# VH-VL binders against FAD synthase (ribL), part 16

Target 1, 153 residues: FAD synthase (ribL), of Halorubrum lacusprofundi (b9lsn4)
Amino acid sequence: MTRVVAQGTFDLLHPGHVHYLEDAATYGDELHAIVARRTNVTHKPAPILCAEQRRDMVAALTAVDEAHLGHPEDVFVPIQRLDPDVIVLGFDQHHDEADIAAALAERGIDCRVERASGRDPRYEDELLSSGDIVDRILKQRGSDCDGAREGQR
Key: E = the ipSAE of ESMFold2; O = the ipSAE of ESMFold2 at other seeds; V2 = 0.75 times the mean of E and O plus 0.25 times the DockQ between their complexes.

## First folded at step 6 (VH-VL; framework fv_denrakibart)

Design m5 (from k2 with heavy chain A54G S56Y; at its last look DockQ between E and O 0.86; V2 from the best seeds 0.00; counts 0 for: pae E 2.5 > 2)
Fold by ESMFold2, look of step 6:
Structure m5 (fold): chain C 153 residues (1-153), chain A 121 residues (1-121), chain B 113 residues (1-113)
Amino acid sequence: as target 1 above (153 residues)
Amino acid sequence: EVQLVQSGAEVKKPGESLKISCKGSGYSFTTYWIGWVRQMPGKGLEWMGFIYPGDYDTRYSPSFQGQVTISADKSISTAYLQWSSLKASDTAMYYCARPYKFGDRYAFDIWGQGTLVTVSS
Amino acid sequence: DIVMTQSPDSLAVSLGERATINCKSSQSILWSSKNKNYLAWYQQKPGQPPKLLIYWASTRESGVPDRFSGSGSGTDFTLTISSLQAEDVAVYYCQQYYSLPHTFGQGTKVEIK
């Protein structure tokens, strides 16, 4: 049994997340997704949803065999616990494959590092990032730079 | 020397609580699962579950889910097996064990000496 | 759950003769891409904890005498003691660690004839 690990924030789920996890699942027999804790999200705005909710949503995806919360202090703890055969990075995720492979080897984890493909938009006006979803919500249901909320219909 | 040392034998009555311990030494306690295995008198080995002390992730055999609590205290390198209300059928030898490598897909190479639990009277 | 079934339940073998214990899993426990079977063998003497003999179906644990060997793949596995010694009297268990829950066979008692 080839065990695959994927990792991400998985805030507001979108088709890019689903593609990433489906692509990661093709690398083995069992896909484990690690959902980052708020304290470990350093390269983008803090997630909107709590970690437990994000994990539960990811666990419901058919590509995912199990979803896990990340460790608040050491991101390698759940990776070592799982001892995966493959880690698949998201298309745009930070870090070179070689750097992560070296960090894993230093910890005695014999694990291949791969990177998932990106997802092309399939529909006009499709949103493929949580940030774009948030921006759309704010523009449509939040403050408006050209008028007062009472004047909108 | 890698070692698992268990608490001593227990004689209990039905309905009493019990917590037995397994102390690891000579290795990085937080980087290996610790499992519990039951052996009823004259019977074979039964995997009960295990815990990863690094983050306390805990997994149970379906046969034991809700019947026992597996826990750990990484500050003292100790894992525990606990009953809130013992039954006579809990009379058995209980072993702790750890795999030879971190991760949950490895055989157990280090075993504790066992803790005999007797529930009667 | 993966059920592990051993045969025979007990075995009587003369000193110096071959002892053979079989273990069958209810589904394949082979990791085909790495050609590894998630199968271990343990020896348990009276009053002692189990002792790991073999893992990955055929890899002998350090310090285990070379008269112990494991073979088989997929669902059918064998432990062989090529020349039984007096100290080999014990109960032998197979175990799969392919998936949770990890499960043991029921055990095979080996005695001297």
Scores: ipSAE 0.512, ipTM 0.832, lowest interface PAE 2.5, mean pLDDT 91
Fold by ESMFold2 at other seeds, look of step 6:
Structure m5 (fold): chain C 153 residues (1-153), chain A 121 residues (1-121), chain B 113 residues (1-113)
Amino acid sequence: as target 1 above (153 residues)
Amino acid sequence: EVQLVQSGAEVKKPGESLKISCKGSGYSFTTYWIGWVRQMPGKGLEWMGFIYPGDYDTRYSPSFQGQVTISADKSISTAYLQWSSLKASDTAMYYCARPYKFGDRYAFDIWGQGTLVTVSS
Amino acid sequence: DIVMTQSPDSLAVSLGERATINCKSSQSILWSSKNKNYLAWYQQKPGQPPKLLIYWASTRESGVPDRFSGSGSGTDFTLTISSLQAEDVAVYYCQQYYSLPHTFGQGTKVEIK
């Protein structure tokens, strides 16, 4: 049995997340997804949803055999616990594959590092990032202008 | 030296609670799973479950899910097996054990001495 | 769950003779890409905790005498004691650690005839 690990924030789920996890699953027999804690998300805005909710949503995806919470202080704790055969990085993740492989080897984790393919937009109005979804919500729901009534007190 | 030292034998009545312990020493307690194995009198070995003290991830055999609680306190390098209400059928020897490598797919190379639990009226 | 079945349940062997214990799994426990079988053998002497003898089906644990050897692959495994000694009187268990729950065989008691 080949165990695969994928990791990410997985805040507001979108088709890009589903594609990443489906592609990661093709690398082995079991896909384990690690959902980052809020404290570990330092390179982008903090996630909107709590980690437990994000984990539960990821666990429900067909491609995912199990979803796990990340460790609040050391991202390698759950990776070491799982001792995977393959780690698949997201298409847009900025980590260097060689640097990740070196960090794993330094910790005694004998694991191949791969990178998932990207997903192109398939629909005219498709949103493929949590940021774009947030922007759309704020644009459409950030104002009550059209609902105001004259004379209400 | 690497050791697992368990708490002493227990004699209990049905319905009482019990928490037995397994203290690890001589190794990094948080980087290895700690498992519990039951052996009923005159019977074979049964894997009950294990816990990863690094993040407290806990897994149970279906036969023991809801029957016991496995826990750990990493600040004192100790794992626990706990019953909220003992039954006579809980009479057994209980071993804690550690795999020889980090990860959940390795054999157990270090075993505690065992804790005999006797439950009778 | 993967069921592990040992045979025989008990075995009486003359001192210095060969003892053979079989273990069958209900499904393959071979990791094909790494050519590793997730099979261990344990020895439990009367009044003692189990002791690891063999892991990966055929790799002897440090300090285990050369007379103990493991063989087999996939679903069929064997523990062999090439020349039984008095101190080898014990119950022997196989265990799979391929998937959760990790399951043991029912045990094989080895005695001197």
Scores: ipSAE 0.512, ipTM 0.824, lowest interface PAE 2.4, mean pLDDT 91
ESMFold2 (binder alone), look of step 6: mean pLDDT 93; pTM 0.949

Design m6 (from m1 with heavy chain Y100W; at its last look DockQ between E and O 0.86; V2 from the best seeds 0.00; counts 0 for: pae O 2.6 > 2)
Fold by ESMFold2, look of step 6:
Structure m6 (fold): chain C 153 residues (1-153), chain A 121 residues (1-121), chain B 113 residues (1-113)
Amino acid sequence: as target 1 above (153 residues)
Amino acid sequence: EVQLVQSGAEVKKPGESLKISCKGSGYSFTTYWIGWVRQMPGKGLEWMGFIYPADSDTRYSPSFQGQVTISADKSISTAYLQWSSLKASDTAMYYCARPWKFGDRYAFDIWGQGTLVTVSS
Amino acid sequence: DIVMTQSPDSLAVSLGERATINCKSSQSILYSSKNKNYLAWYQQKPGQPPKLLIYWASTRESGVPDRFSGSGSGTDFTLTISSLQAEDVAVYYCQQYYSLPHTFGQGTKVEIK
């Protein structure tokens, strides 16, 4: 039984997330998805949804055998617990495969590192990022000054 | 020396609560699953479940789900097995055990000495 | 759940003779890509905790005498004691650790004939 790990924020789920997880699942027999905690998302805006909700939504996807919360202090804790055979990085994730492999080896995790393929838009008006979804909501439903207080940023 | 040391034998009555302990030493306690195994008098070994102390991820055998609570206090390197209401059928020897590697697909190489729990009127 | 079935339930063997214990899993516990069978054997003497003898189906744990050997693959496994000693009187258990819940066989009691 080949165990695969995928990791991401998985905020407002979109077809890009589903493609990533479906592609990751092709690398083995069990796909475990690790859902990042808000405190571990430091390179972009904080997720809209709480970690437990994001985990539960990911767990419901057909490709995912189990979804896990990331550890608040050490992102490698659930990875060590799972001891996976393969870790699949998202297509657009910034990390270099070699750097990730080195970090895993330093921690005694004997694991192959792969990267998922990207997904092109298939439908007119399709959104493939959580940021684009937020932008669409703000454009259609938001008010930039309505209800704001002086001094808010 | 890697060791698991369990709390002493218990004699209890049905309906009482009980919490027994398993203290690990000589290794990185949080990095290994700690499992519990029941052995009823004259019977074989039964895997009850285990816990990963670093994040408290806990897995139960279906036969024991909802019947016991497995927990850990990593600040004192101790795992626990707990009943809220003991039954006579809980009379058994209880072992804690550790696998040889940090993943969940390894056998137990270190065992505690066992805690005998006797539940009778 | 993967059911582990041992045979026989008890076995009497003369000192110095060979003892053979079988263990069958209800499904394969071979991880083909790593060529590893997730099968362990334990020895338990009265009043003692179990002791790991064999892991990966055929690898002896450190300090285990050469007379203990494991074999088999997939669903059918064997523990062999090539020359039974008095101290080998015990109950022997197989266990799969391929998937949760980890499960044990029912045990085989080995006695001197």
Scores: ipSAE 0.613, ipTM 0.852, lowest interface PAE 1.9, mean pLDDT 91
Fold by ESMFold2 at other seeds, look of step 6:
Structure m6 (fold): chain C 153 residues (1-153), chain A 121 residues (1-121), chain B 113 residues (1-113)
Amino acid sequence: as target 1 above (153 residues)
Amino acid sequence: EVQLVQSGAEVKKPGESLKISCKGSGYSFTTYWIGWVRQMPGKGLEWMGFIYPADSDTRYSPSFQGQVTISADKSISTAYLQWSSLKASDTAMYYCARPWKFGDRYAFDIWGQGTLVTVSS
Amino acid sequence: DIVMTQSPDSLAVSLGERATINCKSSQSILYSSKNKNYLAWYQQKPGQPPKLLIYWASTRESGVPDRFSGSGSGTDFTLTISSLQAEDVAVYYCQQYYSLPHTFGQGTKVEIK
């Protein structure tokens, strides 16, 4: 049994996440997804949803055999525990494959590093990022919550 | 020297609780699974489950799910096997064991000396 | 669950003769792309914990005498003791570690005839 690991935040799920995980699953027999904790998400907006909810949503995807929470201090803990055969990076993740492979080798993990394909939009107005989903919500629903317009009643 | 040292023999009555320990030394305790194996008197070996101390991920054999609790305290390099209410059928030798490499698909190369648990009225 | 079945349950072998123990798994434990069989053999003497003898079906653990050898693939495996010594009197167990739950065979008791 070839074990594959994919890793990401997986906040508000969108078709890009599903494509990534489906592509990752083609590299082996078992796909394990590691869901990053808030503390591991730096230099970008914190996720909207708690890690346990994000993990449970990812676990429900057909392509995913098991979903795991990331470790709050050391992102390599669940990777060592799983001892995967393949790690699949997201299409747009800007990691050096060689640096990742070196870090895995330092930890005794004999693991191939691959990168998933990207997903093009398929539908009018399709959103392929959690940030774009949040922006759409604020644009369409946020004015009712701002209290900026009175006298419409 | 890589060692697993278990707590001493126990004599208990049905309905009592018990927690036995397995202390690891001479290796990186948190990066190896620690497993528990039961051997009933005159019987074979039964894998009960194991724990990964670094994040406490715990896996049980279906036969033992809900019957025992496996835990670890990584600050003192110790794993535990615990019963909330012992039964006479829990009378057995209990071994802790460590696989020879990282990950959950490896054989056990280091074993504790065993803890005999006797449960009788 | 993968069931491991050993045969015979017990055997008596003359000192210096060959002992052969068979182990059968209920499904293949071969990872064919790496050609690795996830099978181990253990020796357990009275009053002692088990001791790992063989892993990957045929690889001898460090410090295990040459007279112990493992063979087989897929579902059928064999432990051979080429020249039985007095110290080899024990119960021998096979184990699969291909998938959880890890499972042991029922054991084979080896005695001197």
Scores: ipSAE 0.464, ipTM 0.817, lowest interface PAE 2.6, mean pLDDT 90
ESMFold2 (binder alone), look of step 6: mean pLDDT 91; pTM 0.932

## First folded at step 7 (VH-VL; framework fv_denrakibart)

Design n1 (from m1 with heavy chain G35A A54G S56Y; at its last look DockQ between E and O 0.87; V2 from the best seeds 0.00; counts 0 for: pae O 2.4 > 2)
Fold by ESMFold2, look of step 7:
Formats: sequence, C-alpha cells, structure tokens
Structure n1 (fold): chain C 153 residues (1-153), chain A 121 residues (1-121), chain B 113 residues (1-113)
Amino acid sequence: as target 1 above (153 residues)
Amino acid sequence: EVQLVQSGAEVKKPGESLKISCKGSGYSFTTYWIAWVRQMPGKGLEWMGFIYPGDYDTRYSPSFQGQVTISADKSISTAYLQWSSLKASDTAMYYCARPYKFGDRYAFDIWGQGTLVTVSS
Amino acid sequence: DIVMTQSPDSLAVSLGERATINCKSSQSILYSSKNKNYLAWYQQKPGQPPKLLIYWASTRESGVPDRFSGSGSGTDFTLTISSLQAEDVAVYYCQQYYSLPHTFGQGTKVEIK
C-alpha cells in the first residue's frame, strides 16, 4: 500500500482544499492529511478555527483516510512517524519541491515529492480561498448591529 | 549501544494498578515507535500497541484497546505500560520493542529483557 | 486484522538436517510498489526475548547465520534452517507489519530429534 501525505492549514474549507486532497489521493492507496498548528502558520494570516476542528473536518472528507495534527515545533515529526512514499504539495504552496526532497533525504525518508494541480472557479460566485470567505463575511455581516455579540461563547 | 531496559518483575493482586517502564538509550528516542508485546505463560507473542515519543501518537491492538494505557516521557527516554485494575489473566511476560527504522511498517530489531507480571489472589 | 498461521506447531529434526516452517497470512502482505513483503521471522530461546532473524520475508538480520533463509511472497512464506544446530532449538514466530494491528503467528517449536 502506497502512503501519501498532504499538508495544509485547511482553515475554512473550500473547493480548492477538496481538489488538492482529491488530487493527492490519486498518488497512492492511503492519504494522510497533516493539519498545521497555528504556531506553524507563519506565511499567511492565522487560522480562524482551532487545529482539532480543522483536523476533524479534513478527516471527514472522502478522499482522506486519516487526518493528523502537525507538530508544534518540527513539521517533520509526523512525516517521519508516517514514513510516506509520496508527499504532495499544494498547487500554490510556497515550498520548493527540491528543498523538501533534500530535507526528506537528509532525514532518511525515502519519499517522492509531487505538486497537485490547481483549481479554477467553476461556478458563479464560488470562493476558493479562506481570505475571500472572510472578506465576504465582513462585507455582508460586518457592522450589522443585529445580534451584535460577534465571536462570544 | 542501542538498548531497551525494562523495570523489574512485579507481583500484584487482582484490582491493583501497575505501571511498568521501558527506558531507551543509545539512539534518538523520539524518532522510533516503542511497541509493547505480551507473552502469556506458555503462549505466543501478541502485539499490544505502540507509541511514537516524538508526538505521543499512540495506537492499540483492538484486543487491548481500553485494557491498558501506553504512554511515554521523552524527557527521560522512557515508555510505559499501565493497568488501572489488574486481572489474574494479565499474568504474563511483557516486552518492549523498537522497530529497525522510524515509521510504523518495520520489524522489531531491539527488544527489552522483559518484565514478568504475576497477578494472583 | 491479518491472521498469521504457522505450520507445524512443533517439529523435531535430526542434528544437521533441514527444518522448514511455514507461515500463511489471511491476506496479501506484499507492498507491490516497493516489491516488499512485510514479513519478519523471530527466534525465541527459553528465558530470552525474541530475536529478529529475517525481515522483508528474505533479508537476514546482521549476525544471523547463513543457514537461516526466508522465502515466499504474498500470503505464503517459509523459514528454512538448512542444517539444524543444537543452538537452533527455539520457538520461531512469523509476524506481519503490513498494517495495524501487527500480528504474530502462533509459533513453531523446533527440537532436536
């Protein structure tokens, strides 16, 4: 059985995430998704949702066989634990394939690095980023005095 | 030298709790799973589960899920097997073992010396 | 769960003769893309922990004598001791590590006839 790893923040789920994970799943028999901790998300805004919730939502996707939390300090810990055959990077993820492959080889992980295809919008008004979803929410619900206690327990 | 050294033999009564230990040395403790294997008197080997000390991910055989607790303390390179309430049927030799390489799909090349647990009324 | 079944349960072999132990898995443990069978053999002498003899079905662990060999693929595996020595008296276990839970065969006791 070929084990595939995909990584991401997976905050507000959108069709881009689903496409990425479906594409990653085609590389093998068993797809493991690693959900980044807030402390590991340094190249973009902090996630809205807690890591456990994001992990649980990703685990529910048909393409995903198991979802895991990332390690708070060392992103390679769960990768070593899983010892995957393939790591699939997201289409627009900032990591260079060669750099990732070198880091894996240095750690003795015999693993191919691939990159998923991109997804363009298919429907009128479709949102394919967490940022666009947040922007839409702020435009439609921002400054609305009805139910004014935003984010309270 | 790569070693797994287990705590000493235990004699207990049914209903008592117990925690036995397995200390790893001579290697990067956090990068290898540590498994627990039971051998009942005169019987074969049974994989109970294992823990990855790097992030404490823990997996159990269905036969042992809810029957024991596997844990680790990476600061002292030690894995544990624990019962909250022992039964006479828990009388066995318990081994810890480490796979040859990181990852959950490798054979066990390093074994502890075993801890004999005797549970009798 | 993958069930591992060994045969025979015990055997007695004359010193210097061949001992053959079979192990069958309830489903294939061949990882086709890497061409690896996730099968190990262990030797356990009285009063000792198990020792790894063979992994990947046919690869001998370092320090294991050449008289030990493993063969087979998929679901059917064999451990052969080509010329039994007195020190080879032990119980032998096969184990799959293809998927969780890892499982062992019930063991085969080898004795001198």
Scores: ipSAE 0.546, ipTM 0.840, lowest interface PAE 2.3, mean pLDDT 91
Fold by ESMFold2 at other seeds, look of step 7:
Structure n1 (fold): chain C 153 residues (1-153), chain A 121 residues (1-121), chain B 113 residues (1-113)
Amino acid sequence: as target 1 above (153 residues)
Amino acid sequence: EVQLVQSGAEVKKPGESLKISCKGSGYSFTTYWIAWVRQMPGKGLEWMGFIYPGDYDTRYSPSFQGQVTISADKSISTAYLQWSSLKASDTAMYYCARPYKFGDRYAFDIWGQGTLVTVSS
Amino acid sequence: DIVMTQSPDSLAVSLGERATINCKSSQSILYSSKNKNYLAWYQQKPGQPPKLLIYWASTRESGVPDRFSGSGSGTDFTLTISSLQAEDVAVYYCQQYYSLPHTFGQGTKVEIK
């Protein structure tokens, strides 16, 4: 049994997340998704949803066999616990495959590092990032959008 | 040297609570699962579940889910097995064990000495 | 759950003779891409905790005498004690660690004839 790990914030789920996890699942028999905790999301706005809710939503996806919470201080703790055969990085994730592989080897984890394919928009007005969804919400439902917006449409 | 040292034997009555302990030493406690294994008198070994002290992730055998609580305190390198209400059928030897490597797909190379729990009226 | 079945339940063998214990899993525990069988053998003497003898079906744990050997693959596994010694009187258990829950065989008691 080949164990695959994918990791991400997975805040507001969107088709980009689903594609990433579906692609990651093709690398093995079990897909484990690690959901980053709020403390691991630095220098950016914190995720909208709590980690437990994000984990539960990811766990419900067909491609995912199990979802896990990340560690608040050391992102490699759940990776060591799982001892995966393959880690699949997201298409746009900034990590260098070689640097990740070196960090895994330093920790005694015998694990291949791969990167998922990208997903192009398939539908008009499709949003493929949590940031874009938040921006849309603020434009349509922001603080200056009271009863007038509610009656719109 | 690497050791798991368990708390002493217990004699209890049905309905009482109990918490037994397993203290690890000589290794990085937080990087190894700690399993609990039951052996009823004259019977074989049964994996009850284990905990990863690094993040407290805990897994139970379906046969023991809801029957016991597995926990740990990483600050004192100790894992626990706990019953809220003992039954006579809980009479058994209980072992803690550690796999030889991090990860949940490894054999157990280090075992505690066992804790005998006797539950009788 | 993967069921592990040992045979025989009990075995009496003369000193210096070969003892053979079989273990069968209800499904394959071979991880073919790494060629690893997720099978361990343990020895348990009265009043003592289990002791790891063999892992990955055939790899001897450090300090285990050469007379202990493991073989088999997939679903059928064997522990062999090539020349039984007095100190080998024990109950022997196989265990799969391929998937959770980990499961043990029911045990095989080895005695001297």
Scores: ipSAE 0.507, ipTM 0.826, lowest interface PAE 2.4, mean pLDDT 91
ESMFold2 (binder alone), look of step 7: mean pLDDT 92; pTM 0.936

Design n2 (from m1 with light chain K34R; at its last look DockQ between E and O 0.87; V2 from the best seeds 0.00; counts 0 for: pae O 2.6 > 2)
Fold by ESMFold2 at other seeds, look of step 7:
Structure n2 (fold): chain C 153 residues (1-153), chain A 121 residues (1-121), chain B 113 residues (1-113)
Amino acid sequence: as target 1 above (153 residues)
Amino acid sequence: EVQLVQSGAEVKKPGESLKISCKGSGYSFTTYWIGWVRQMPGKGLEWMGFIYPADSDTRYSPSFQGQVTISADKSISTAYLQWSSLKASDTAMYYCARPYKFGDRYAFDIWGQGTLVTVSS
Amino acid sequence: DIVMTQSPDSLAVSLGERATINCKSSQSILYSSRNKNYLAWYQQKPGQPPKLLIYWASTRESGVPDRFSGSGSGTDFTLTISSLQAEDVAVYYCQQYYSLPHTFGQGTKVEIK
């Protein structure tokens, strides 16, 4: 059995997340998803939902065989524990494949690194990022200090 | 050099609690699963479960889920097997064991000496 | 759960003769992407913990004598002791580590005839 790892924040789930995990699953037989801890999310706004809830939502997806919490101090702990055959990076993830591969090799993990394909919108008004969902919520139900029209904040 | 040393034999009565230990030395304790194997008198080996000390991820055989608690204290390189209420059927030899590589799909190359638990009325 | 079945339950073999122990899994334990069978053999002498002999179905653990060999693939596996020695009197167990829960065969007792 080929074990695949995917990782991400997976805050407010959207079709982009589902596509990423479905694409990652095609690389092997068993897909493990690692859900980042809030303390490890430094490159974007902190997630809205707690890690346990995000893990549970990801675990419910058909493509995912098991979902795991990331380690609060060392992101490689669950990767080493799982000893995967393939790690699949998200389409837009900022990590460099070569840097990830080097870090894996330093730790004795014999694993190839792949990157998932992107997802094009399929429906009118579809939101494909947690940030877009948050922005929509704030526009529709948040404060409106300047009396701004819907498209202006 | 690499070794697992278990706590001594125990004689208990039904209903009592018990916590036995397994101390690892000579290797990186936190980066290897450590497991527990039961052997009832005159019977074969049964995998009970294991724990990954670095993050405390714990897996149980369905036969033992809810019957025992596996834990670890990585600060003293020690794993534990614990019963809240012993039964006579818990009488057995209990081994701790470590796979030869990190990851959950490897054979056990290092074994503790065993802890005999006797539960008698 | 993957069930591991050994045969025979016991055997008696003359000193210096060949002993053969079989192990069958209820499903394939060949991990095709690594081309490895997730099967181990252990020896347990009276009053001692088990000792790893063979892993990956056919790879001998360090320090294990050449007379021990493993073979087989998929669901059918064999441990062979080519020339039985007095110190080989023990119970032998196969184990799969392909998936959780890891499971053992029921054991095969080897005696001198």
Scores: ipSAE 0.498, ipTM 0.825, lowest interface PAE 2.6, mean pLDDT 91
Fold by ESMFold2, look of step 7:
Structure n2 (fold): chain C 153 residues (1-153), chain A 121 residues (1-121), chain B 113 residues (1-113)
Amino acid sequence: as target 1 above (153 residues)
Amino acid sequence: EVQLVQSGAEVKKPGESLKISCKGSGYSFTTYWIGWVRQMPGKGLEWMGFIYPADSDTRYSPSFQGQVTISADKSISTAYLQWSSLKASDTAMYYCARPYKFGDRYAFDIWGQGTLVTVSS
Amino acid sequence: DIVMTQSPDSLAVSLGERATINCKSSQSILYSSRNKNYLAWYQQKPGQPPKLLIYWASTRESGVPDRFSGSGSGTDFTLTISSLQAEDVAVYYCQQYYSLPHTFGQGTKVEIK
């Protein structure tokens, strides 16, 4: 049985996430999804939802056999624990495939690195990023005074 | 040298609590699953479950789920098997064991010496 | 759960003769993408913890005498001791580590006849 790992923030779920996970599942027999902790999300804004909620939502997707929380200090801990055969990167994830492969080899993990296909929008007004969803919410549910509130705590 | 050293034999009464230990040395303790195996008197080996100390991910055999607690303290390279209320049927030899590689799909190459637990009144 | 069934339960063999132990799994434990059978054999001598003999069905662990060999694939596996020695008196267990829960066979006791 081929074990596949996918990894991401998976904040506000959207069809791009579902496509990624469905595509990743085609690489093997078991798909394990690792949900990044807030402390490990450094390349973009912090997620809106807590890690446990994001993990539970991902675990409910048909393509996913098990969802796991990332490790707060070392992102490779759950990868070593799972010892996967394939890691599938998201289409637009910032990681270089060669850099990931090197990091895996350095840790003795015998694992192929692949990259999922992208998903084209199917509907005129479809949102395929958590950031776009947040922006839509702020535009539709915000007010003329909302800019001032961003500077307050 | 890679070793697993278990705590000494225990004689207990039904209803008492117990925590037995397994200390690993000579290897990277946190990067290997460490498991527990029961052997009842005159019987075979039963996998109880294991824990990954780096993140405390813990898996139990269905036969032992809710019956024992497996835990680890990675700061002292020690895994534990614990009962909140012992039964006479818990009388057995308990082994800890480590697979030869990280990951949950490998055979156990290192075994502790065993801890005999006797529960009677 | 994958059930592992050994046969015989007990085996008496003359010193220097061949001992054969069978192990059958309730479903295939051949991992096709790695082309490996997830089966191990352990020896447990009286009063001692188990000792790994064979993994991947046929790979001998370091330090194990070459009189021990493993064979088989899929669901049917065999441990062979080609020339039984006095120190080989033990109980032998097969184990699958293909999936959780990991399971052992019930054991085969080997004695000198």
Scores: ipSAE 0.518, ipTM 0.833, lowest interface PAE 2.4, mean pLDDT 91
ESMFold2 (binder alone), look of step 7: mean pLDDT 91; pTM 0.939

